# VH-VL binders against q96il0: the designs that were tried, part 85

Target 1, 167 residues: q96il0
Amino acid sequence: APERGAERRDTAPSGVSRFCPPRKSCHDWIGPPDKYSNLRPVHFYIPENESPLEQKLRKLRQETQEWNQQFWANQNLTFSKEKEEFIHSRLKTKGLGLRTESGQKATLNAEEMADFYKEFLSKNFQKHMYYNRDWYKRNFAITFFMGKVALERIWNKLKQKQKKRSN
Key: E = the ipSAE of ESMFold2; O = the ipSAE of OpenDDE; V2 = 0.75 times the mean of E and O plus 0.25 times the DockQ between their complexes.

## First folded at step 3 (VH-VL)

Design t9 (framework fv_ebrasodebart)
Fold by OpenDDE, second read of step 4:
Structure t9 (fold): chain C 167 residues (1-167), chain A 120 residues (1-120), chain B 108 residues (1-108)
Amino acid sequence: as target 1 above (167 residues)
Amino acid sequence: QIQLVQSGAEVKKPGASVKVSCKASGYSFTSYGISWVRQAPGQGLEWMGWINAYSGYTNYAQKLQGRVTMTTDTSTSTAYMELRSLRSDDTAVYYCARGEWYDETYFDYWGQGTLVTVSS
Amino acid sequence: QAVLTQPPSVSVSPGQTASITCSGDALGDRYAYWYQQKPGQSPVLVMYYDSERPSGIPERFSASNSGNTATLTISGTQAMDEADYYCQAWDTSSDHVVFGGGTKLTVL
């Protein structure tokens, strides 16, 4: 029975961006690009009187962000590793070392690297398709809840105006 | 199986030179680099330098510039590290290690270590 | 020269989680690597590319890197995990390998 290769669950480094906005911030903050994902993290503001619907929206946005960060962090790491492995393998096949005689990193030509990119994209095509699908689903949900929150805010404002007119 | 086998322990006097060998097996010798790392008794790891087994290009730690020479013999898949003008503070276990990757260098295989004692 | 700083020692009870940190400017831009060294033995690679685990290394070993700090985490620490642990990075500016000072992990 062929030993099922343990799918190395590439546990994305939970690189929680250590970006902390100022404590007195009343708005969302955008951090610098993450080292691994190259995505800019958003620190979401938590209002003092956050409604349940607003909280749900915030959580959904946070979860989506984390999901996106993890995906791209893993993807970028995988890409980097496979790229280096590819280069190493090709150089080895050519009987070349890892570095030139001058100590420079040995490189492949553009044509050879094109092969790598083609293969990498082909290999990861399905993964990217799923990512795109899920990305749209998540963003649609976020947009939907944004609409709900907007309506709730309008409704609350109208109620407050009515109460002020009645007093 | 990939192995790095080093030469035996050495005892040297101050001012002398020592040459440690590291025989590699189980992989394409010229496809990787060899680094030398030393460890003084009770101390941490200290990187000494790197050699390209294919080209012979070397990069030495600044502290050891002028005193260390790394070489390879591709015919025997053996790396050598020579340290000259030995001092008492050169007393350490010396390790050879296989380097991997282009942009990030790390050591996936290590020799068993060679104790070099410098005593008057 | 880039310096990696580690705590000199960490103590944990069996079954607890051990965390060993490594801090340095080189880690902001480059990957961290971790080695385990038991007394009288050669170092063994336990983590590479910040969080990748070599074959043969138990799953209880994990690592992360955030900012200029890499962390090696050992979940469910066992007596056999008692060793010295070293972080390592490649400094591109100097083209040198840099090791941390090492951390002695004691399992009490």
Scores: ipSAE 0.131, ipTM 0.725, lowest interface PAE 2.8, mean pLDDT 88
Fold by ESMFold2-Fast, scan of step 3:
Parts: C-alpha cells; structure tokens; sequence
Structure t9 (fold): chain C 167 residues (1-167), chain A 120 residues (1-120), chain B 108 residues (1-108)
C-alpha cells in the first residue's frame, strides 16, 4: 500500500473514475459524470504551502467524494442488475422470450414494474437510511473543518500585518 | 460473515520492532477504515491510529507518531501495524477494528487481539 | 488531550436499571459510542451515534447524549451484562479518537 501522501500510479482499489486537470491549472476541476455513479468527480488543487489543517480538509473531502461515488456506482449497478433479473424472471414465468417477434427487447408494463420498485425500495430502505446518516455526518465534519480553515486564514492575515508593523 | 483475523502472539526485546497483521473477510475491504487499539494488562482502551483502506491516508495518535506505521494490502484484504523502538510499557493486547471511511469513526467489528509482550 | 470521565464501577441488583455516565467537552458536539468487554474477549459495540443500537444487542440497552454527558442505560439488568463498559468520542482539538477510562458493571 502507498505511503501517506504518495501518488497512486496504477488502478485505484475501487472502481472510482480518475480525472486530472491540465498541468497549468491552479484551481479545482470538475470532471465528466462517472458512467455508473452519475456523479462528477472533483480534482482538488493542492497549493504549495498547504497547511496541515487545509490538507486534513482536502483529504476529508476527497475521501467523502470517493465514498459517495463508490456507494452510488454500486447502488446503480445493483438496481440495473436486479431490474434485469426481475424482467427476465417475469417474462419466463409468462412463457415469453426476452425478445418480441419483431426482434425488439421485451418489456414489462408500468404496473408490473411497480412491483419491482416497491420491492427494491423496501429491500434497500435501511441501506439508504444509513447512507443519509453518514452523508450528513460527513458534511457536518467538512463544514466544521471549512470553518477552522477560514479562521486559520484570518489569523495568518493578522499575523502578517503584525510582522509588517515590527519592521 | 464479517471477520477480522489477527496474527499470533509475539515476544520481543526492548528496542525491537513488531508487525501485527489483520486479515479482513466478508466485506468490501476498501469501503472501510481500519483502526488499531491497544490495551495494557488490566488497563483501558488506547487508540493508536487509523488507516483508510482505499486511499492509504493515515492518522496516528500523537504519542506514537514516529514509532508507528499502518499499511494495507488490498490484494489480500490485510491491514498491518508496525510499532518500532519497543519499550516494556508497550506490552499490551493489540486489536484491529473496522471503522468508517474517515478517521472520526466507531468500531463495529474487532479482531481477536494479539498479545505483544516486551521483556528483557 | 480531552478526557472522557466514567465512574470506575457501578453495582446494581438483578432486574434493576444500571446507568453508566461518560462526561467530557467532546460530547457536546460529537457522537458517543459504547463498547462492552468481558474478560478475555474483544470489545463489542453496544451503542453508536449516541442512541442507535446494533443488530443483536438486546432492547434493554439504550443511550443518550445531552450537553457534555452521555449515558448508557441497561434496564432489567442481567448477570450476563457484567462487563467493562467504555465510551468513545472524537476529540476535535487533537483530531483523535478518545476512550473513557472504563466502568466495571457488577450485578449482585
């Protein structure tokens, strides 16, 4: 495993999309939406004189992004897989093939699909509750550290003014 | 199904190093963090540090900074904790525990513990 | 380092309510967590996010966090509940996990 702060060169352990801004940019970048999570990744700019507190905030935001992206990629993939299995199972029960006589993909009507959606939501209720809890907890932490960074920046400005006065 | 299995007991001399392993199974290893917590005989729990299994980002207890290193091997779903420059007061049961993605965490599953005895 | 203060011991009769407190400034704005440890065993999570109970933990366990004090409550205490109990929180000043000193619960 890479050391703390070491660059990961090869494949990320999770299926999270990788995105890097152009070399000459000095601000955060928003990438294209990930195919599975539908979330846009953010590449955070690292200033040359990043404080330990600023690093803590940035890493927390990066880790929260990776967690969020992994959760939604997995959830969307699971939904798609279970939806397809449900459709195939229902068509088989009716004695129908996966394709119509015209060669088009066979589908279920809205009333039949409502059964799947109800089952999926019920099955995943606890998972979504825990996601929402963790999401709010993470955003509370990020907001708190953003406040600490803002306070540090104010203090540093005051220190700089004080040093100029001392000559 | 979720299980953390630690390496066996160690006996070390003062000044030596010890490396304890923690093999995880039954869950997506990179979706969680691993913390290390130790307990000296008859004493309470002491947090040593945390590692994010995906990013490799670590946060170590201040009193152990410079002596502890935490790593993971994603290919084997194994976490490691190395403690250097051992002293007699490092004698303790060392636990790995599964926690949240970030370091403000709680511990829902614990390894069985590894007794490390430091004696001359 | 922030300190979480627990009473060193609490004694109750079988069937009575046990109350274990944990006090510290960190609990004013951070979640409390609780662990049970029996002799020779690993700690077991019994309460998380102040008042949530993990699957498998009996309903007689409950908890709260108000002001700077978190409380673990065990109603209808049983002999099997004899153990050391530890509270946990996050210390914002050090960016560290902190544990209470532990409370030995005796059921007599």
Amino acid sequence: as target 1 above (167 residues)
Amino acid sequence: QIQLVQSGAEVKKPGASVKVSCKASGYSFTSYGISWVRQAPGQGLEWMGWINAYSGYTNYAQKLQGRVTMTTDTSTSTAYMELRSLRSDDTAVYYCARGEWYDETYFDYWGQGTLVTVSS
Amino acid sequence: QAVLTQPPSVSVSPGQTASITCSGDALGDRYAYWYQQKPGQSPVLVMYYDSERPSGIPERFSASNSGNTATLTISGTQAMDEADYYCQAWDTSSDHVVFGGGTKLTVL
Scores: ipSAE 0.000, ipTM 0.469, lowest interface PAE 15.6, mean pLDDT 81

Design u1 (framework fv_ebrasodebart)
Fold by ESMFold2-Fast, scan of step 3:
Structure u1 (fold): chain C 167 residues (1-167), chain A 121 residues (1-121), chain B 108 residues (1-108)
Amino acid sequence: as target 1 above (167 residues)
Amino acid sequence: QIQLVQSGAEVKKPGASVKVSCKASGYTFTNYYISWVRQAPGQGLEWMGWISGYSGDTNYAQKLQGRVTMTTDTSTSTAYMELRSLRSDDTAVYYCARDIPYDQSKGFDYWGQGTLVTVSS
Amino acid sequence: QAVLTQPPSVSVSPGQTASITCSGDNLGSKYAYWYQQKPGQSPVLVMYQDTKRPSGIPERFSASNSGNTATLTISGTQAMDEADYYCQTWDDSTGYEVFGGGTKLTVL
């Protein structure tokens, strides 16, 4: 008897990065804006002699990027779908079709759309503090590890200079 | 595939403590929260609290503050919920569920299979 | 607000439309979520963010949320839809997640 797991998923995209850096790149690569999140993905260069500290920083940055990409892809998808539903609902209420006589999409004016923006912002206001808190914590951790990596690199350069003088 | 697997059923005496585990797989554990929800026999769902897979920050339901502790082990992608000073009315099935406590969240999209905790003397 | 109220039970004939309500103060200013639970099983998310269906949930499920009332609607109700249904939102003052009391849907 097979075990039944939850097979319900949301429709928001995951794993949104679609582009790879050049094979001989020796630095981080910034791709074009993602279709869903509108954020540019960063593909991190992995040096052959990457230290454990550098690896930890890179993984933290990759993980934070994935988290942030998922958040904004979901936010943009939610905004776009709810905007379209709102426009359709208001046009239906007015007895208007979804298309003009010329076959173009029917639109609402700025004054009518203000109602949508107020409602959307209201629904998203209260819990965004948790997103902001998590965002700051992730950025603080990244900054902290960037500082550690910078100190490690400075120390290694000093050791190399001493070794070069001795030889 | 995304899966949450919980520890097995437990029988406890009043005044004892119970610790339920929830092992996550198939996603980046640190990008999500884990909520704990319990259900007494024949009763509805009751939210107990959540814990961040990243920071370990917690938020506990008021009626359980002082008795519940939630923790994570990120190296094993496992969340834990410990409930102390057990009473007979704590008899319930305890669920873990994947969560994001932001106002645009998709709700509790994946759930563990549940852990029955029976408190009797 | 801290409390969500659902009717304890709703009965429909096969093929008819079932309507399950969830009432809470200013609920329409927050997102509502719906879960289906069958005996001996874990809850399953069936609607999220007021009106959206997860992958794998039949098109006959729809929902709305306005004012103080969110509604889950099941068109052409089937025997397999018989279950307990829970609505869920959050409390603005505490950040706590809040469930409704649940509604037993019976298909006779």
Scores: ipSAE 0.338, ipTM 0.746, lowest interface PAE 3.8, mean pLDDT 84

Design u10 (framework fv_ebrasodebart; at its last look DockQ between E and O 0.05; V2 from the best seeds 0.00; counts 0 for: pae E 14.0 > 2, placed apart)
Fold by OpenDDE, look of step 4:
Structure u10 (fold): chain C 167 residues (1-167), chain A 120 residues (1-120), chain B 108 residues (1-108)
Amino acid sequence: as target 1 above (167 residues)
Amino acid sequence: QIQLVQSGAEVKKPGASVKVSCKASGYTFTNYYISWVRQAPGQGLEWMGWISGYSGDTNYAQKLQGRVTMTTDTSTSTAYMELRSLRSDDTAVYYCVRDLNYIPEGHDYWGQGTLVTVSS
Amino acid sequence: QAVLTQPPSVSVSPGQTASITCSGDNLGSKYAYWYQQKPGQSPVLVMYQDTKRPSGIPERFSASNSGNTATLTISGTQAMDEADYYCQTWDDSTGYEVFGGGTKLTVL
């Protein structure tokens, strides 16, 4: 029976940077830029006594980070691929090779590349609109929850001070 | 593995409402949109609308305005589509679809479909 | 609202090249997507963003999008390629997704 070739599970590139912060870290860590998105991932610190509100904020930040990583990874890949295809197509139309006589990668002039950028932006306009809308909403929510967490921390500190004065 | 699992087939009378569920798994539900697409027997695909898994923002096809409501439950990673004032021409297979606008090497994920039959 | 027009049917002999067109106003300024649907099954994405092929889709599938016309090309068409094919894009003004009317590909 022919071994059914293992369907390469398109494992979505788990863009989780394998960067593990030091175990004793009490703060957020910034990893190296991701190879696809070029965004630096943040490893969020988890306090031992994380409040429900802090947990909610952390989760929202994590989800938003993942969302941003995926978006930019896809955009960068799309851009690179389409740019290459455009260059190849134009060079071919001009009867030019992919390499110059000096062996360098043949390039198009700035005017020709301007056409590419215009077309690329046009095709990706809707995607960018949706991204921008969601980006603002997410960041607003994050900021709002950051404020709530800050207030909670202040309140908890005040309660602790009162309890220490009463004893 | 990413999966969209829809609720079972429904039989409804004209004027009734139907609510179809779509349970998502294998990804962060809030990071994607869910679209609903229907297909009447022997007909083409018709887009009904989308909902944001994050914000719950919706966009409905003009033809279905006032009759369709899309909702999400982020706690269960489930999208819902309710269609009201059902007519015979609403008889179709309904699909939920995850929009892959933000994923590298895009692959659309479709539910298995839910047959809704509207009969007197 | 954007409208996509497809031929209702295309017939091809095994091993020949099938071509399915999708026409829409300024379609070349947007991304075109292509779906295959077999009877009783959910649609399957076969081409995305004009020319890109998803993983698991055979190399015999290709597509182009220029001007007002997107084209799905199936080289060396096989009996298993018999299906309905739908083009898809969006409307920038409404944010609506738009499907073509579908094309039945018959492999004779």
Scores: ipSAE 0.714, ipTM 0.874, lowest interface PAE 0.8, mean pLDDT 90
Fold by ESMFold2-Fast, scan of step 3:
Structure u10 (fold): chain C 167 residues (1-167), chain A 120 residues (1-120), chain B 108 residues (1-108)
Amino acid sequence: as target 1 above (167 residues)
Amino acid sequence: QIQLVQSGAEVKKPGASVKVSCKASGYTFTNYYISWVRQAPGQGLEWMGWISGYSGDTNYAQKLQGRVTMTTDTSTSTAYMELRSLRSDDTAVYYCVRDLNYIPEGHDYWGQGTLVTVSS
Amino acid sequence: QAVLTQPPSVSVSPGQTASITCSGDNLGSKYAYWYQQKPGQSPVLVMYQDTKRPSGIPERFSASNSGNTATLTISGTQAMDEADYYCQTWDDSTGYEVFGGGTKLTVL
């Protein structure tokens, strides 16, 4: 548990959810890569007249992004920690120090690191299978709702044309 | 903040069915799998299966295939486990678990358990 | 088809190191997890991914996983550590989770 109480995640900038992002963009905006997941977040623009269907699509995309970022942040942390532990273990087995004479962290050659990558992939095989399965299903759902939103927008345009023709 | 709250104890006769609920709160339900684990009195833990909070995909222990069904209701953030054709050896405490094996953040959350007693 | 074997009981004196083993074919190629369960309570995760401790678990808990054997080690064992301990892993071929039979740790 954090030493500080009242740690919060309420960090959304005031302009991101209700107004156009910088450079007069009134569309979804892509941010810089996250430090931990290495994924670029999408900041979703919320139109003033968002339909219920558009809201469902946006929430699905936001939830998928949060899930994806959490998964990769945790996976990247796991990879980095286990890589470092593997390197330290192998250096100790060889009777080598953990630092080079220049003071930099000691590393293993490519052949030695191949053992780590094989072990890491083996141990994480099930997690990656579950991730890929859910990722596929999430993207299918997003594509489906994008299609529904597109049809709704086409229908609304056709309705406007019909009304203009009558009066 | 993260909680899994299960339904109350059940007493059933052999051949009946039981459906246990597990209401999740404090996290995005669709981002996690829910596993079901049972424990007979004085015995160890036995994995029953898991269900995706997102897709509803399931994976059941071979011993229970054909008798168990796991479902979710995303609108209420609730998971369900139904066990049919109950036998006396199904008497156990049944737990729902937010499964960390899928997302490795190092925290696991368990429900309080539901005692199901099968007797004549 | 994975089967995890644990000793049914382990006894230690306060302050001694307790070691609880979990054996399974090629277990070291999979992640091992450890759970602590006290009477009348739900299990609590004490070790994950072979060697890692969840936040809130005392530093005296450590673990290893190599070859066919995973080991939970509790150094400076305290009376509060008395509980049943279960190891757990995944079966590569089926994706099924499997638990060990459990070990009752007694602190005398």
Scores: ipSAE 0.461, ipTM 0.754, lowest interface PAE 2.5, mean pLDDT 84
Fold by ESMFold2, look of step 4:
Structure u10 (fold): chain C 167 residues (1-167), chain A 120 residues (1-120), chain B 108 residues (1-108)
Amino acid sequence: as target 1 above (167 residues)
Amino acid sequence: QIQLVQSGAEVKKPGASVKVSCKASGYTFTNYYISWVRQAPGQGLEWMGWISGYSGDTNYAQKLQGRVTMTTDTSTSTAYMELRSLRSDDTAVYYCVRDLNYIPEGHDYWGQGTLVTVSS
Amino acid sequence: QAVLTQPPSVSVSPGQTASITCSGDNLGSKYAYWYQQKPGQSPVLVMYQDTKRPSGIPERFSASNSGNTATLTISGTQAMDEADYYCQTWDDSTGYEVFGGGTKLTVL
């Protein structure tokens, strides 16, 4: 059973959605996965000539990344704790010990674990629904500011060409 | 089936440059980094750097800074590593690797390796 | 600038348990990865994210990572497990990817 958020990361760079424009900066870099969230953080470059609008976009992307990392770190912790509780509860119900004869932690088979995954998804449905709503809202805002930055850069290039023509 | 296929072995003289290619297939090239790792004869693995298949952003090992350039061609799903001012201690097998430290379904993919020999 | 230290070699008899250590400062705060390399071949991932095993890797492979030490464990070691083994992580301050020096596992 896959983690819902981790499966999304397999098809695209961390933090990218189907409504989010591609990241533009050549000086940003993507680090290895954060151990707790399993997300690869983007480390944002701060250029010397960053406009106020570009700064707003960078801050929004940073804040969204931090929010996303925090959510998945918390979900991964909850998942691990509830998975252990489920396994312990089912082993106790079956009259089995928590350790095998060799001392290794006793586990349930994949069919038995399927019940846990269904129950976890059901229990956390509203929480994930609110997360998805907020994720889309944040990514739409990022897209909006990316558009504004793109227009600002085009406008500045046109003003620069008009200045050269006037000279 | 995911596959990384590298260019063939090369023999170079000191001071020359070498450019090794790594053609990726079976996955979306722009979703992953390519790392370059080399291994001198009888030695361990040495990380050289990585390049984003998405943005082209790079990070190079400090030992190689100024001598290495990594590039990609998204249209052919190919990564390139160029090492300049070759020395005899650059003799090694050079590997490309899909996304070292980021393994979405628990599999890394390595190229077959490219032997670069630097001698007279 | 992180350094991963592995023993140069480990020898075991067939059927015994092999244990290969990898030491690095604060390694337990990061993920550790393990690669197997046989002569003339490219490395192959055998453990990832501290404790996870790729599909196709035998169940006799397991791993742990806590404190400053990651450990690769091969139970019921077979002759086919004879290879070089590398641990790998990253350096938080530079984004560099770091390999241990490698351990040669010999199976008598």
Scores: ipSAE 0.000, ipTM 0.506, lowest interface PAE 14.0, mean pLDDT 81
ESMFold2 (binder alone), look of step 4: mean pLDDT 90; pTM 0.914

Design u11 (framework fv_ebrasodebart)
Fold by ESMFold2-Fast, scan of step 3:
Structure u11 (fold): chain C 167 residues (1-167), chain A 119 residues (1-119), chain B 108 residues (1-108)
Amino acid sequence: as target 1 above (167 residues)
Amino acid sequence: QIQLVQSGAEVKKPGASVKVSCKASGYTFTNYYISWVRQAPGQGLEWMGWISGYSGDTNYAQKLQGRVTMTTDTSTSTAYMELRSLRSDDTAVYYCARDISYGEEFDYWGQGTLVTVSS
Amino acid sequence: QAVLTQPPSVSVSPGQTASITCSGDNLGSKYAYWYQQKPGQSPVLVMYQDTKRPSGIPERFSASNSGNTATLTISGTQAMDEADYYCQTWDDSTGYEVFGGGTKLTVL
């Protein structure tokens, strides 16, 4: 079936936990940093009389947050894995074991690790550029809908004022 | 090709334990969660819990807490689900599914493992 | 504690539009997901994050989610679409995944 054979081009951020805000919050709540993305998630307060436009804006912001969380969790996981592989490869090349005589994980010196960091940042440059492009596009859409919600609220105030004056 | 392959069908007596395996291939195992979902004959889907392929962190459905344990072996890209103190109402097809946090939920599923609990 | 309610069955003629609903308290504030299951087979993801379609799923599948109701819509329904359909979301307080009871789609 195509569903089973379809190849995805993205990596999922495994271990990203879903957080829960306090039950009786009347405003947006900021959670603790996610252990994989290291970003603080925002749980948006949902008013009982949320308009369809307000709901669309909130979902857009939630979707953008999820996308942002996925990107950084994947980035951090990729970094950790490639760092470990780099260390293991260099230790093997030197003929050293993966553990020290004390049983701790063997590490490379700062000069050797600097090479890894430079290479990692360089090869991920294009990925980060695409992230920035998408980030701007998403924020443009959010700003646009924030404007629509603001106009809706102004219209509602005008309608309420007109209704009171008509008696 | 992304694939989840589960262990074969099992017949158990009440009070026994069952351990179902789910071997992943075609993707980086440690970048995804694995969720377990069961389906009793003629009934709907029931979520049991998930495990992180990276950290090994778990979250279990309340009804199964104390009876279920989920583990992974990253060297073989395999997830395991052990259910203890089996009852007749645990008779079901047990599925593993690849779980994407903050995206698609269950985008690929194993073929299912029938566990029959009978005397 | 989230509970998702689906009609047990929906029947349509070939070529007609099928609509399968999923109701839950404030479901529109969360993402809804949809799965197709044919007899003897594993479920297949057909819709994710309310409106998004996975690669390989025909364009005739679409979905919406607003207020308390998510809807899966199959346009130009074909005999091959006959299956059980399940909606899914999560419970905010527990982080538990929650499935609807399922809807059997019959194409006659």
Scores: ipSAE 0.000, ipTM 0.463, lowest interface PAE 15.2, mean pLDDT 80

Design u12 (framework fv_ebrasodebart)
Fold by ESMFold2-Fast, scan of step 3:
Structure u12 (fold): chain C 167 residues (1-167), chain A 119 residues (1-119), chain B 108 residues (1-108)
Amino acid sequence: as target 1 above (167 residues)
Amino acid sequence: QIQLVQSGAEVKKPGASVKVSCKASGYTFTNYYISWVRQAPGQGLEWMGWISGYSGDTNYAQKLQGRVTMTTDTSTSTAYMELRSLRSDDTAVYYCARDVSYGQEFDYWGQGTLVTVSS
Amino acid sequence: QAVLTQPPSVSVSPGQTASITCSGDNLGSKYAYWYQQKPGQSPVLVMYQDTKRPSGIPERFSASNSGNTATLTISGTQAMDEADYYCQTWDDSTGYEVFGGGTKLTVL
C-alpha cells in the first residue's frame, strides 16, 4: 500500500496492463514486462487467410496468456500487500516508527525479509501447485494444437507442390 | 468489521476553510490509501485526491491543487481533508473511501459529510 | 484526459436483464469499476477490475470491458437494485481517478 505513494500515480495504472502494440505491425509483437504480472505480453498477428485450426491455436495461446497474466498480477498484488503488512507488523513489534529520523521509510534487514518469503511460500504452496498443474495442462494443449497446425501446413505445402509438378 | 466514520455536517461562508475527518477501524490503517470523493446535490461523484495511510504521500485532482490538503494521524487511524477558499459550488457531500493499493478499488466508504457553503 | 459517458437513465421490468454502459476512449485498456448508490446512502462497490465481484454482491451482477465500452449487467433485476450506478477508471495522462456521470436504474 505505502509503496504506491513512492511511485507517481500516473505511472501505476490500476490492475493488469492492457497492452496494445503498433497497429501497422504484420508480425507477432512482444511487449515490455507488465507492471503487475512482470510477464511480457504477446500480441498475435492475425493473417487474413487464417485457417480455423490456426485460429483455435491463436485463441488458445491468447487465453493462456490472459490466464497467466491474471494469475501473476493477482499473486504479485497479494505478495506486495502481505509484504507491507509484515513490514508494518515487525516495525510495530520493535517499537519503531514507520519513518526514520531522516524522514526515510523504515525498512527491515535481509534476515527478517527471509522470514517473510519463507512464510509466503508456505502459505501459497497449494495455490502454486494448482497453478503449475494448470500451466502444464495448458501447455500440453498448446503443443498438441501446434503439432496439428504444423501437420496442416506441411500437408497443404505437399498438395500445392504435387499440383505444380502435375501441371 | 471494517468501518469509516466521518465528522458531522458543516456550514461555512464563502472564503472559509473546512476540515473533514475520517476515522478508520477494523483494518490496519497503514496498509491502505484513503481517497476523497465529493458529490454536489443531485450531481455525480468527483474524485478529489488520495493519501497513503503509511507514508502520508498525496495526489490531488488538478482543479483542487493549492486549495486542498490531505493528512493522516496514524495513531488514531484518522484521515483528514481540508478545503480552503470555499465557494458556493463546493457545496457537496464529501466521502472518504478505502483505496486498495494496487487494485485501486474503493471497497469501503464513509457515511459522507455534508458541507454547505452559503452567504 | 479520460471522460466517461453513461446514459442518464435505464428502465427495466422486474426479472429483466439491465445493461448499463460506460464509454471512454480506450477504456478496455484500463480496468473499470462499478459503484451502486441508493438515495441518501454512500456508494457501494459492486464490481472491480472489469469482471470481479466483491464478497456479498449477488451473482446476478456481472460486467465486461472491451474497446471503448464497459458494461454492467444485472440479470433478473429486482426492485432492490433500483439505484444510481457509477463507473470509474483512471486517467493515464494525469494518474487521476475518473467517474462516469452516473445512470439511474429504474425497476418498473
Scores: ipSAE 0.000, ipTM 0.461, lowest interface PAE 17.4, mean pLDDT 80

